VH-VL binders against PDZ domain-containing protein 8 (Pdzd8). Designs and how they scored, part 38

Target 1, 198 residues: PDZ domain-containing protein 8 (Pdzd8), of Drosophila melanogaster (Fruit fly) (q9vyr9r83to280)
Amino acid sequence: HQESLRRASALVSLNFVMQFLFHEFKNSNRVRKWFYRKLSIELDELISKTTTGKLLDKLTIKELELGDQFPDVKSLSVHNVELDKDEQRIENLDLLLDINYVGNFTTSIDADMVLGKKGSITLRVKQLSGMARLQFTRKPYTHWSISFLGDPELILDIESKYQGRQMQSNITNLISNQIRKAVRRKHTLPNYKLRYKP
Below, E stands for the ipSAE of ESMFold2; O stands for the ipSAE of OpenDDE; V2 stands for 0.75 times the mean of E and O plus 0.25 times the DockQ between their complexes.

## First folded at step 14 (VH-VL)

Design g4 (from z7 with heavy chain G56N, light chain S95T; framework fv_rosmantuzumab; at its last look DockQ between E and O 0.64; V2 from the best seeds 0.71)
Fold by ESMFold2, look of step 14:
Structure g4 (fold): chain C 198 residues (1-198), chain A 122 residues (1-122), chain B 111 residues (1-111)
Amino acid sequence: as target 1 above (198 residues)
Amino acid sequence: QVQLVQSGAEVKKPGASVKVSCKASGYTFTSYVIHWVRQAPGQGLEWIGYIIPIWNIPNYNQKFENRVTMTRDTSTSTAYMELSRLRSEDTAVYYCARGSYTSSGYEYMDVWGQGTTLTVSS
Amino acid sequence: DIQMTQSPSSLSASVGDRVTITCKASQSVRFSGDSYMNWYQQKPGKAPKLLIYAASSLQSGVPSRFSGSGSGTDFTLTISPVQAEDFATYYCQQTYDDPYTFGAGTKLELK
């Protein structure tokens, strides 16, 4: 019982602090540039790693809005902690979080395609929820990584245009399918990690 | 009425190439994906890949990636699949199918062509 | 690749029977509330016909005696009551990840 009350109190404090920091810093130039840089790296990787990238000259982020709330943490647990006794510091930290995000993160991306053709996508994240694993490690280099365990809930609003005209809904829905597939492949541990052995 | 009509049967020798056509009618061709699926005699179904006609973007099953080319002609509402370096194991009926997506991005194949029989024999 | 295991490989039934066909995926094909499982019917010499999409959604024009259920890895197609025109081969298919794969098929035969 007392353990349950301490976890509930800490969780309320965590959510309050994260929402406070989010609202204090979400419009700062440094925070927005950081997100812009991270999204740009992901877009560049998409172009270089896919066959369709040969049909794209350039992807440009024309709009990036961080939304109106930070993800709500419904539960938090420390799964693993490893210490470096020589340095007296954390080498590995493994957290499990049950999150619910409804903050409406929005980005607009323009695509310059071969033969002078142009497309655009406006993507809004209406909901992203599920059990996430947040990992800190110092090897091979110091970084954080995040991935979802199992089947996250992902609800997207998408608008798409080609040559300035709204795409028919089936094509926009295809784009949604491709984004969801990319999330499944890269950021959902059971799908990413489990390869069937022939 | 939505329909897909494919080209006629083909007989080829090993090492040759084949190009199968799939003509769409009754819907806006560029708003839907075209899948290709084959079925060897007495066997099940095997997915080859799809093409997105509006952008001419194919996506191939890696098994066929080095031998398959998917194209389309939007002026005639026709999709094409070309398979090169044919082997006897490529003997099959080849189907095209229209790919549809729900608003949540769920993918399914709702309309199929009648099939094109390919026989590869020496 | 995601393997789709159908059972049984063949099944004999009489008109009026209740028939159940199962399909098991080698990994979960569920994402964000959708199970990426389709069911098709194929008669000899004909193209496959979509019956069920998203595990349980009935395609328009398909009789209500066909139904689908299951989620994640385990799925069933039920035909009740079986009619004369239902003797055919049935395939499950996942569209969760590339390459899209089909089960080996279940042939429903008249007893």
Scores: ipSAE 0.655, ipTM 0.873, lowest interface PAE 1.1, mean pLDDT 85
Fold by OpenDDE, look of step 14:
Structure g4 (fold): chain C 198 residues (1-198), chain A 122 residues (1-122), chain B 111 residues (1-111)
Amino acid sequence: as target 1 above (198 residues)
Amino acid sequence: QVQLVQSGAEVKKPGASVKVSCKASGYTFTSYVIHWVRQAPGQGLEWIGYIIPIWNIPNYNQKFENRVTMTRDTSTSTAYMELSRLRSEDTAVYYCARGSYTSSGYEYMDVWGQGTTLTVSS
Amino acid sequence: DIQMTQSPSSLSASVGDRVTITCKASQSVRFSGDSYMNWYQQKPGKAPKLLIYAASSLQSGVPSRFSGSGSGTDFTLTISPVQAEDFATYYCQQTYDDPYTFGAGTKLELK
């Protein structure tokens, strides 16, 4: 019981610290640029690797709002730890996190499509929650990653225009479904995206 | 009334091609996906692929990817499925179906064409 | 590919009976609370008709005697009470990932 209370206290403290830091730095140039770059890379990958991308000439981020809160960590545990044989340095660390995000991350993207067609999408993350693995490793090189263990709960608000006209709800829902598929394929184990340097 | 009307029955030789049409009415054609599903005689349903009419983006079952082409004409609200290099095993009723989504993005096929019978025989 | 195992392949029932058809996916088709599972009815010489979508949502115009349940990998279609017009073949379908796949079907026959 005492251990349970300690864990709860530590977790609460962690969440408070993360929320504080998020609010202090979310509007910093460094943090915003980092998110912008990451999102840009992701969009470029979509253009280059998907059939849909073949219809897109350019994607431009017009708005980026990081939201009003950091993801809540409901639980945190060590899943795996591997030490170096000689120095007992951590070679691999796997953490399991139960996260819940309701911070309203929002982004607006303009799409220049083939044949001079224009499109735009506004995406707002209403909810993202699930169990995730946070990995820090030196094998084969130093990197980290975060991926969901299973399909997360994902609720999106989507607005989309095509050729200046508001698209009907069924199309926006289609987009939502495509995003979910992407999450499953790219950010759900066994799939993960490597990120360099912790 | 929302409906999908398909072209008539086809009889083809092995190695030939067939193009089936699916005309949509009663709704905004570009707001929904068109799926194609076939059913061999006495067999179950097999998904061939879909097309997103507004963007003209197809997604094929890899089983058919090298033989199937899905297109659409937005001016006539008509979707087309062309299957080439026909085999006897392609003998089936081919259906087009409207793909709809819930607000959360769950997909289902709520409107179906009447089907087009394809017979491939030497 | 996600395999859909439907059972039984056939069953006999009388009008007024309660009938259950099961469908099992080879992997979870659940995402964000609901499952990408649909049920269709097909009568001879006719196109399939949507009955249930998102595992448990009743399609508009479909009688309330049809119901869907289940989550993840295991799903059930229930017809209660069975009516004369319900004798047909039923198919489950996953739309979780391409290629979309159907169960082999369940033929409901009059006893």
Scores: ipSAE 0.806, ipTM 0.919, lowest interface PAE 0.6, mean pLDDT 92
ESMFold2 (binder alone), look of step 14: mean pLDDT 93; pTM 0.945

Design g5 (from z7 with heavy chain Y50R E65K; framework fv_rosmantuzumab; at its last look DockQ between E and O 0.85; V2 from the best seeds 0.74)
Fold by OpenDDE, look of step 14:
Structure g5 (fold): chain C 198 residues (1-198), chain A 122 residues (1-122), chain B 111 residues (1-111)
Amino acid sequence: as target 1 above (198 residues)
Amino acid sequence: QVQLVQSGAEVKKPGASVKVSCKASGYTFTSYVIHWVRQAPGQGLEWIGRIIPIWGIPNYNQKFKNRVTMTRDTSTSTAYMELSRLRSEDTAVYYCARGSYTSSGYEYMDVWGQGTTLTVSS
Amino acid sequence: DIQMTQSPSSLSASVGDRVTITCKASQSVRFSGDSYMNWYQQKPGKAPKLLIYAASSLQSGVPSRFSGSGSGTDFTLTISPVQAEDFATYYCQQSYDDPYTFGAGTKLELK
């Protein structure tokens, strides 16, 4: 009972700290630049590796709003910890966290397509929640990653235009489906992306 | 009325190619997906692939080993499926179907063509 | 590929009966609350007809005696009460991942 209370207290404290930091720094050039780069990398991968990419010449981020709140951590636990044999230094740390995001992350992207065609997409994340693995490791080099253990809850608000015309809802729903597939392929275990140093 | 009308029956020799058409009417052709599904005699349903008409982006079942080509003509609201290097095993009824999505992005096939019978025989 | 195991392969029933058809996916087809599972009805010489989408949503125009349930890997189509026009072959289908795959079908016959 006491441990439960402590855990709850610690988790609440963590969430408050993260919310505070998010609001203080979300508009900073450094934080925005980081998100911009990450999103740009994803867009580049889309162009280079997918069938859709064959029809796309360029994707440009026109708007990036990081939202009004940080993801809430509903639970946090140590899943795995590995120490090196010599110094008892942490070699690998796997944390499991249950996250709930309702912060309305929004991005607008323009697409230059083949034959001079143009499109645009505005994407707002209304909800993203699920269990995720946060990994810190020194193998093969120092890096971290985060991926969902299973398919998360994902609700999106999507607007899309093609050649200046608003696309019908069925197309936006199709886009939503494609995004979900992408999440499964890239950000759900066993799939993950290596991130920067902790 | 929303409907998909397919081209007529085909009889082909092994090694030949066939191109089946699927004309859509009663809805905005570019707002939905077209799937192709076949059914061998007395057998179940097999997904061949789909095309997104607004962009012309196809996705194929790899089982067909690049023998399938899906295209569309937005001006006539018609989708096409071409199957090459035909084999006797390709004998089947081929269906086109409209792919629709829920608001959350769940996909289903809600409108089907009447089917096109393909017979491959020497 | 996701394998869809449908059972039974055939089923005999009388008008007025309650029948249940099951479909099992080789992996979860659930995402964000619902499952990418659809049910179709096919009569001889005709194209399939959509009955249920997203595991439990009834397609417009389909009688309420048809219902779908299940989540993740296990799904069920229920017909109650069976009517004379319901004798046909039924297929489950996943739209979770490419390639989309169908169950082998269940033929519902008149007893």
Scores: ipSAE 0.795, ipTM 0.915, lowest interface PAE 0.6, mean pLDDT 92
Fold by ESMFold2, look of step 14:
Structure g5 (fold): chain C 198 residues (1-198), chain A 122 residues (1-122), chain B 111 residues (1-111)
Amino acid sequence: as target 1 above (198 residues)
Amino acid sequence: QVQLVQSGAEVKKPGASVKVSCKASGYTFTSYVIHWVRQAPGQGLEWIGRIIPIWGIPNYNQKFKNRVTMTRDTSTSTAYMELSRLRSEDTAVYYCARGSYTSSGYEYMDVWGQGTTLTVSS
Amino acid sequence: DIQMTQSPSSLSASVGDRVTITCKASQSVRFSGDSYMNWYQQKPGKAPKLLIYAASSLQSGVPSRFSGSGSGTDFTLTISPVQAEDFATYYCQQSYDDPYTFGAGTKLELK
């Protein structure tokens, strides 16, 4: 009983600190450029890796809003730690986090398509919740990765336009289906490249 | 009201090609997906693929990818499925079906064509 | 590919009976609380007809004697009471991942 109260208190403190840092830095030019860069990389990979990407000449991020809160961490545990004996440093670190995000991250993306066609999508993340694995590893190179375990909850609000006109709701819902399929297939979220240490 | 009407029965020899049509009426053709599903005599159902008519983007079952081409003509609200290098095993009834989506992005095939019988025999 | 195992392959019933058809996916077909499982009815010489989508949602115009249940990997279609027009073949189908796959079918026959 006492130990569960201590863990809850530590988590409350962690969440307050992360929320404070989020609000202090979410509007900084450095943080916004970082997120813009990361999203741009994901969009470029989408163009190069999918059949749909053959229809796209260019994706432009029109709007990027980080939302009004940082993900709430409901539990955190160290799942695995591996050390490199020779270098006295962490080779692998696995963290398990039960997270709940309702911060309304929003992005608007314009698509320049083949034959001069134009489309746009506005995506708002209403909820992303589940058990996540956050892994640090040095193989094949130093990076962090995030993936969800099991069945995360993902609720999206999507608007889409084609040639300046609002698409019918069934097409917007199809786009939602495709985004949800992409999330299901990925499991490992981005940012597994070498990470700059602060 | 919503209706998918398919082209008539086909008899083909091995090695030939067939092109089946599926004409949509009673709804906005470019707002819904068209799936193709086949059923060999006495057998179950097999998904061949789908096309997204607004952009003409197909997704094929890998089993058929080298032999299937799905296209559409938005001016006539018609989807097409062409199967090449026919084999006797391709003898089946071929269906088109409309794909609808819920607001959460759940897909279901709510309207089906009457089917097109293909017989491949020498 | 997600395998759909449907059982039984056939069953006999009388009008008024309660019948249950089972479908098992080789992996979970659940995402964000939705189970990506559909049920179809097919009569000889006819196209399939959608009965149930999202495991338990009844398609418009389908009688309430049809119901679906289950989640994840294990799903059932229940017909209660069976009517004369219900003698047909029933298929489950997952729409979770490409390629979409169907069960082998369950033929419901008059006893």
Scores: ipSAE 0.609, ipTM 0.850, lowest interface PAE 1.4, mean pLDDT 85
ESMFold2 (binder alone), look of step 14: mean pLDDT 92; pTM 0.948

Design g6 (from z7 with heavy chain I57Y; framework fv_rosmantuzumab; at its last look DockQ between E and O 0.83; V2 from the best seeds 0.74)
Fold by ESMFold2, look of step 14:
Structure g6 (fold): chain C 198 residues (1-198), chain A 122 residues (1-122), chain B 111 residues (1-111)
Amino acid sequence: as target 1 above (198 residues)
Amino acid sequence: QVQLVQSGAEVKKPGASVKVSCKASGYTFTSYVIHWVRQAPGQGLEWIGYIIPIWGYPNYNQKFENRVTMTRDTSTSTAYMELSRLRSEDTAVYYCARGSYTSSGYEYMDVWGQGTTLTVSS
Amino acid sequence: DIQMTQSPSSLSASVGDRVTITCKASQSVRFSGDSYMNWYQQKPGKAPKLLIYAASSLQSGVPSRFSGSGSGTDFTLTISPVQAEDFATYYCQQSYDDPYTFGAGTKLELK
């Protein structure tokens, strides 16, 4: 029991340190450009790989706000370690994190659509929680990835407009459905994908 | 009152095409998706795909992707499903259904058309 | 594709009975607090009618003798007490991932 209390105290301290670092760096040009780049890649995949992407000429990120809190880590453990003993280094490292995010990440995306039509969406992440797997690996190249195990909690606030007018709520809720489906296909095991990360 | 009314029964030969209509009334047609589902005689239900009427672009079950075309006419509040290169296995009742979403993004099909019987026989 | 296995394929009941129909998904259909499972009733020659959505939410106009439960992979539809108008075929359906799929159906017949 006393060891469990010491572990909990260490996690509380870690969370305070991470919140401090988050507030120090969230507005740096390098950090903002990194997030902009990652979101832009996902939007480009949407345009090139879906039938609905053929409606779209261009997607522009108009707003990207990282929010006011870093994810709270409720537990952290090593899930798997794989060593390359010939090179005396880690080849794979899997961490399990139980996270709770309520930091209100916000992005606004404008769509230039075919036939000169205009659309926009504003997305705010109210909650993202669950057990996440953070993987560092050297194969097929050195990179890291993050995916949720099982059933994460994802709560979104969405506004959407078409031709300057707010869309009816059922269409906005359809957009929410598609975003949630993309999250579970791309970032929820066993369907996660490995990607290079800077 | 929300209602979906489908076109009448059709009899076709193998290799032909069929186009089924689904006329919506009692709600804003462009604000809800239209699903298509079929049921072969004595069999269960099979999802074919949906169309989003405001943009007119469909999402198909991969099984049907090379033979199905879904369209709509927003001026008449009507969705269409065309199935080509018909085979005897395509004999079924074809339903349209309205897709609704909760505020959390949960999808369900809440209103169904009466069905259109297609018979494919030589 | 997510396979939906219903059981039993048919059952007989009398008016007043409690019946339970089960549906098992080949993978979890739960995400962010919702179980993506719907139940439909279909009478011969008629379109399906939505009874239950999100595993346990009763659709408007559906009698409270219908109830749904379960999460993840295992789901049940319960009818208690069975009425004369309840003799029909019942289908489960997942809307978690494309293609959406239905169970094979459970036919409820009068004893």
Scores: ipSAE 0.638, ipTM 0.862, lowest interface PAE 1.2, mean pLDDT 85
Fold by OpenDDE, look of step 14:
Structure g6 (fold): chain C 198 residues (1-198), chain A 122 residues (1-122), chain B 111 residues (1-111)
Amino acid sequence: as target 1 above (198 residues)
Amino acid sequence: QVQLVQSGAEVKKPGASVKVSCKASGYTFTSYVIHWVRQAPGQGLEWIGYIIPIWGYPNYNQKFENRVTMTRDTSTSTAYMELSRLRSEDTAVYYCARGSYTSSGYEYMDVWGQGTTLTVSS
Amino acid sequence: DIQMTQSPSSLSASVGDRVTITCKASQSVRFSGDSYMNWYQQKPGKAPKLLIYAASSLQSGVPSRFSGSGSGTDFTLTISPVQAEDFATYYCQQSYDDPYTFGAGTKLELK
């Protein structure tokens, strides 16, 4: 009982700190540039590696709003810890966290398509929640990653135009479905893409 | 009325090709996906692939990827499925179907063509 | 590929009965609260007809005696009460991932 209270208190404290830091730094040039670069890389990968990408010549981020809130951590636990045999240094750390995001991340992207066609999409994340694995590891090199354990809750607001015309809702919903597929294929275990140096 | 009307029955020799058409009416052709599904005599349903008409983007079942070509003509609201190097096992009724989505992105096939019978025989 | 196991392959019922057909996916087809599972009805010589989408949503124009339930890997189509026009073959289908796959079908026959 006391442990549960302590855990709750620790999580509450963590969330407050993260929210504070997010609000203080979300508009900083460094943070925005970092996110912009990461998103750009992801978009480039979509063009180069997917069949849908064959229809796209270039994707350009026109707007990027990091939203109003940092993801809430509902739970945090240690799933696995591996120590070095000699130095007892942490070689691998797996954390499980339950996250809930309702911060309204928004991005607008212009698409140059084949045959000179033009498209645009505005994407707003209304909700993203689920259990995720946060991994810190030294093998094969020092990096960290985060992926969902299973399919997360994902609610999107999407607006899309093709050749200057607003696409009908069914096409928008199709796009939503494609995004969900991408999340399943790229960001849900056993798959993971987000590898960064700590 | 929303409907899909397919081309007539086909009889082909092994090794030949067939092109089936699916004309859409009663809705905006470019706002929905067209799926192709076949059914061998007395058998179940097999998904062949789909095309997104607004972009002309196809996605094929890998089983058919090297033999199937899906196209569309937006001016006539018509989708086409061509299957080459026909085999006796390709004998089936071929259906086109409209792919629709919920607001959350769940996909279903809500309108079906009447089917096109393909017979492959020597 | 996601395999869809449908059962039974056939069943007999009388008008007025309650009938249940089950479908099991080889992996979860659930995402963001609902499942990418659809049910179709097919009569001899006719194209399939959509009955249920997103596991439990009734297609417009379909009688309320049809209902879908289940989540993740296990799904059920229920017909109650069965009417004379309901004797047909029923298929489950996943739209979770390509290739989309169907169950083998369940033939509902008049007892």
Scores: ipSAE 0.785, ipTM 0.907, lowest interface PAE 0.6, mean pLDDT 92
ESMFold2 (binder alone), look of step 14: mean pLDDT 92; pTM 0.946

Design g7 (from j1 with heavy chain I57L, light chain R30H D34N; framework fv_rosmantuzumab; at its last look DockQ between E and O 0.75; V2 from the best seeds 0.63)
Fold by OpenDDE, look of step 14:
Structure g7 (fold): chain C 198 residues (1-198), chain A 122 residues (1-122), chain B 111 residues (1-111)
Amino acid sequence: as target 1 above (198 residues)
Amino acid sequence: QVQLVQSGAEVKKPGASVKVSCKASGYTFTSYVIHWVRQAPGQGLEWIGYIIPIWGLPNYNQKFENRVTMTRDTSTSTAYMELSRLRSEDTAVYYCARGSYTSSGYEYMDVWGQGTTLTVSS
Amino acid sequence: DIQMTQSPSSLSASVGDRVTITCKASQSVHFSGNSYMNWYQQKPGKAPKLLIYDASNLQSGVPSRFSGSGSGTDFTLTISPVQAEDFATYYCQQSYDDPYTFGAGTKLELK
């Protein structure tokens, strides 16, 4: 009982700290540039790897709003710890996080298509929640990653225009489906893309 | 009434190409995906790919990616599937189907064409 | 690719019976509140017809004697009571990821 209270208190404290830091730094040039670059890379990969993407000439991020809130951590636990044989230094650390995001991340993207056709999409993340693995490792090199253990809850608001015309709901729903597929393929274990140095 | 009407039966030699058409009516052609599915005689269903008519963007089953081309004519609400380098194993009934989506992005095929029989024989 | 294992391959029943067809996916086809499983009916010489979408939603115009259930990897189509017009081949299909794949089919025959 006391342990549960302590855990709850620790998590609450963590969340408050993260929210505070997020609000303080979300509009910083460094943070925004980082997100911009990461999103750009993801978009480029989509263009290069998919059949559909081959018909796209360029994707350009026009707007990027990081939202109002940092993801809430509902639970945090250690899943795996591996120590170095000689120095007992942490070689691998796997944490499990139950996260809930309702911060309204929003981005607008322009698409230059073949034959001079143009499209645009505005994407707002209403909800992203699920269990994720946060990994810190030294093998094969020092990096960290985060991926969902299973398919997360993902709710999106999508607006799209093609040649200046608002697209119908079925098309936006199609886009939503494509995004979900991407999340499954790239950000759900055993797959993971988010590799960074700590 | 929403319907998909496909072109007639085809007989081709190995190595040839075939182009099947699928004319949509009764709904906004550019608001739905067109899937292509085939069925060999006495066999099950095999997904070939789909096209997004509004953009003309296809997504192919990798099994067919090097041989299949999906196109559309928005002015006539017609989708086309061309399959090249035909083999005897390509003998099948080819179906087009409308792909519909729920608000969550869930996809299902709710309207089907009558099918086009392709026979590949020497 | 996601493999769909459908069983049985064939089934005999009488009018009025309750029949159940099962479909198992090689991996979970659940995402964000949806089960990406559909059921189709096909009669000889005809195109498939959508019966159930999202595992349990009855397509408009389909009789209520058809029902779908299941989640994750295991799904079932139930017909009760079976009518004369229900003797056909049934297919499950996953729309979770491309390539979309179908079960091998279940032929429902009159006993």
Scores: ipSAE 0.628, ipTM 0.849, lowest interface PAE 1.0, mean pLDDT 92
Fold by ESMFold2, look of step 14:
Structure g7 (fold): chain C 198 residues (1-198), chain A 122 residues (1-122), chain B 111 residues (1-111)
Amino acid sequence: as target 1 above (198 residues)
Amino acid sequence: QVQLVQSGAEVKKPGASVKVSCKASGYTFTSYVIHWVRQAPGQGLEWIGYIIPIWGLPNYNQKFENRVTMTRDTSTSTAYMELSRLRSEDTAVYYCARGSYTSSGYEYMDVWGQGTTLTVSS
Amino acid sequence: DIQMTQSPSSLSASVGDRVTITCKASQSVHFSGNSYMNWYQQKPGKAPKLLIYDASNLQSGVPSRFSGSGSGTDFTLTISPVQAEDFATYYCQQSYDDPYTFGAGTKLELK
């Protein structure tokens, strides 16, 4: 059927448009500032909210690279649409997306620890795949959020250093375990959300 | 040969504290995690927590967090667990175990110490 | 906390039998290609011994008569054929989330 081929073509066209927009905006100060802000909030929470955070003096995002690809959208559907009849505009929009990301998002984080000790982690996202819900709303203020339904597939490449020297692989694998555990702990739908303000 | 050797049996009164040692040999001590697990007489296994020896950073089961302290001495390749405010329910065998990780970050306890028997009685 | 329910609590068998021990987690312990389930054997007066990690991977030095399987919440340890040295207590353990938890144990006894 020609309709199934046209739907596949439309989705391919959407993916090309998103890749174009990604490349146009990935290095903008606003986009980078947003990512720095969100990651910094999580790092500050680690330091200030846990007893074990007392051993960490400061976590600094040294490098943030958004990668070379936008997530590939394998399917897209509208889950919910609510209209504001008074203004004839969308008030709420929920989209379900089956995504596959291999764009190599990379971040480097330096840790200043108590007693003058130093550590660092470089994290690369090799794969992030799963069903996501993208929610747009105008009330109480205009924003959008993304959350994953169920456990995403997450493959990480990690390098780690302590006192300037590369850590042995078992310690780096421990760090991978901790990151995967943190992702798993946020898996209580609908609680797993990432928010973006324009 | 990878080996964990623990300190000997302890008898304590309620309200006291105990410090169990776990000496590692046959591997690079600072490259692996040390877990602590206990087993009351006739009962199953209970995880207490672990320590990351390279940093001396512990992670405690919340059940024990206000009574347990885990430390290590990297120069002697020895991990320590101290449990305070002992009560009769703390009577158990206490094990240390090495935590290994696969490249995907999967953790498992592959080598265990022989156990340290703690008896808490009046 | 993730609760681990083992069945049965005890089991009697003869040398040469095939036995299965089940373990059910109160929630899925699967994430991105790993099933965070380990199996241990413990003989009286001895430390636990790791048999199986990541649900189905046989630890080095463990006889091939031991095998593990399972998905999500339901896991099985199989011993076939049972040997005289296999009479012991068996524990499942999840490493998916803190605190790590063990099943209550299954005692395998000589019939």
Scores: ipSAE 0.542, ipTM 0.829, lowest interface PAE 1.5, mean pLDDT 83
ESMFold2 (binder alone), look of step 14: mean pLDDT 92; pTM 0.946

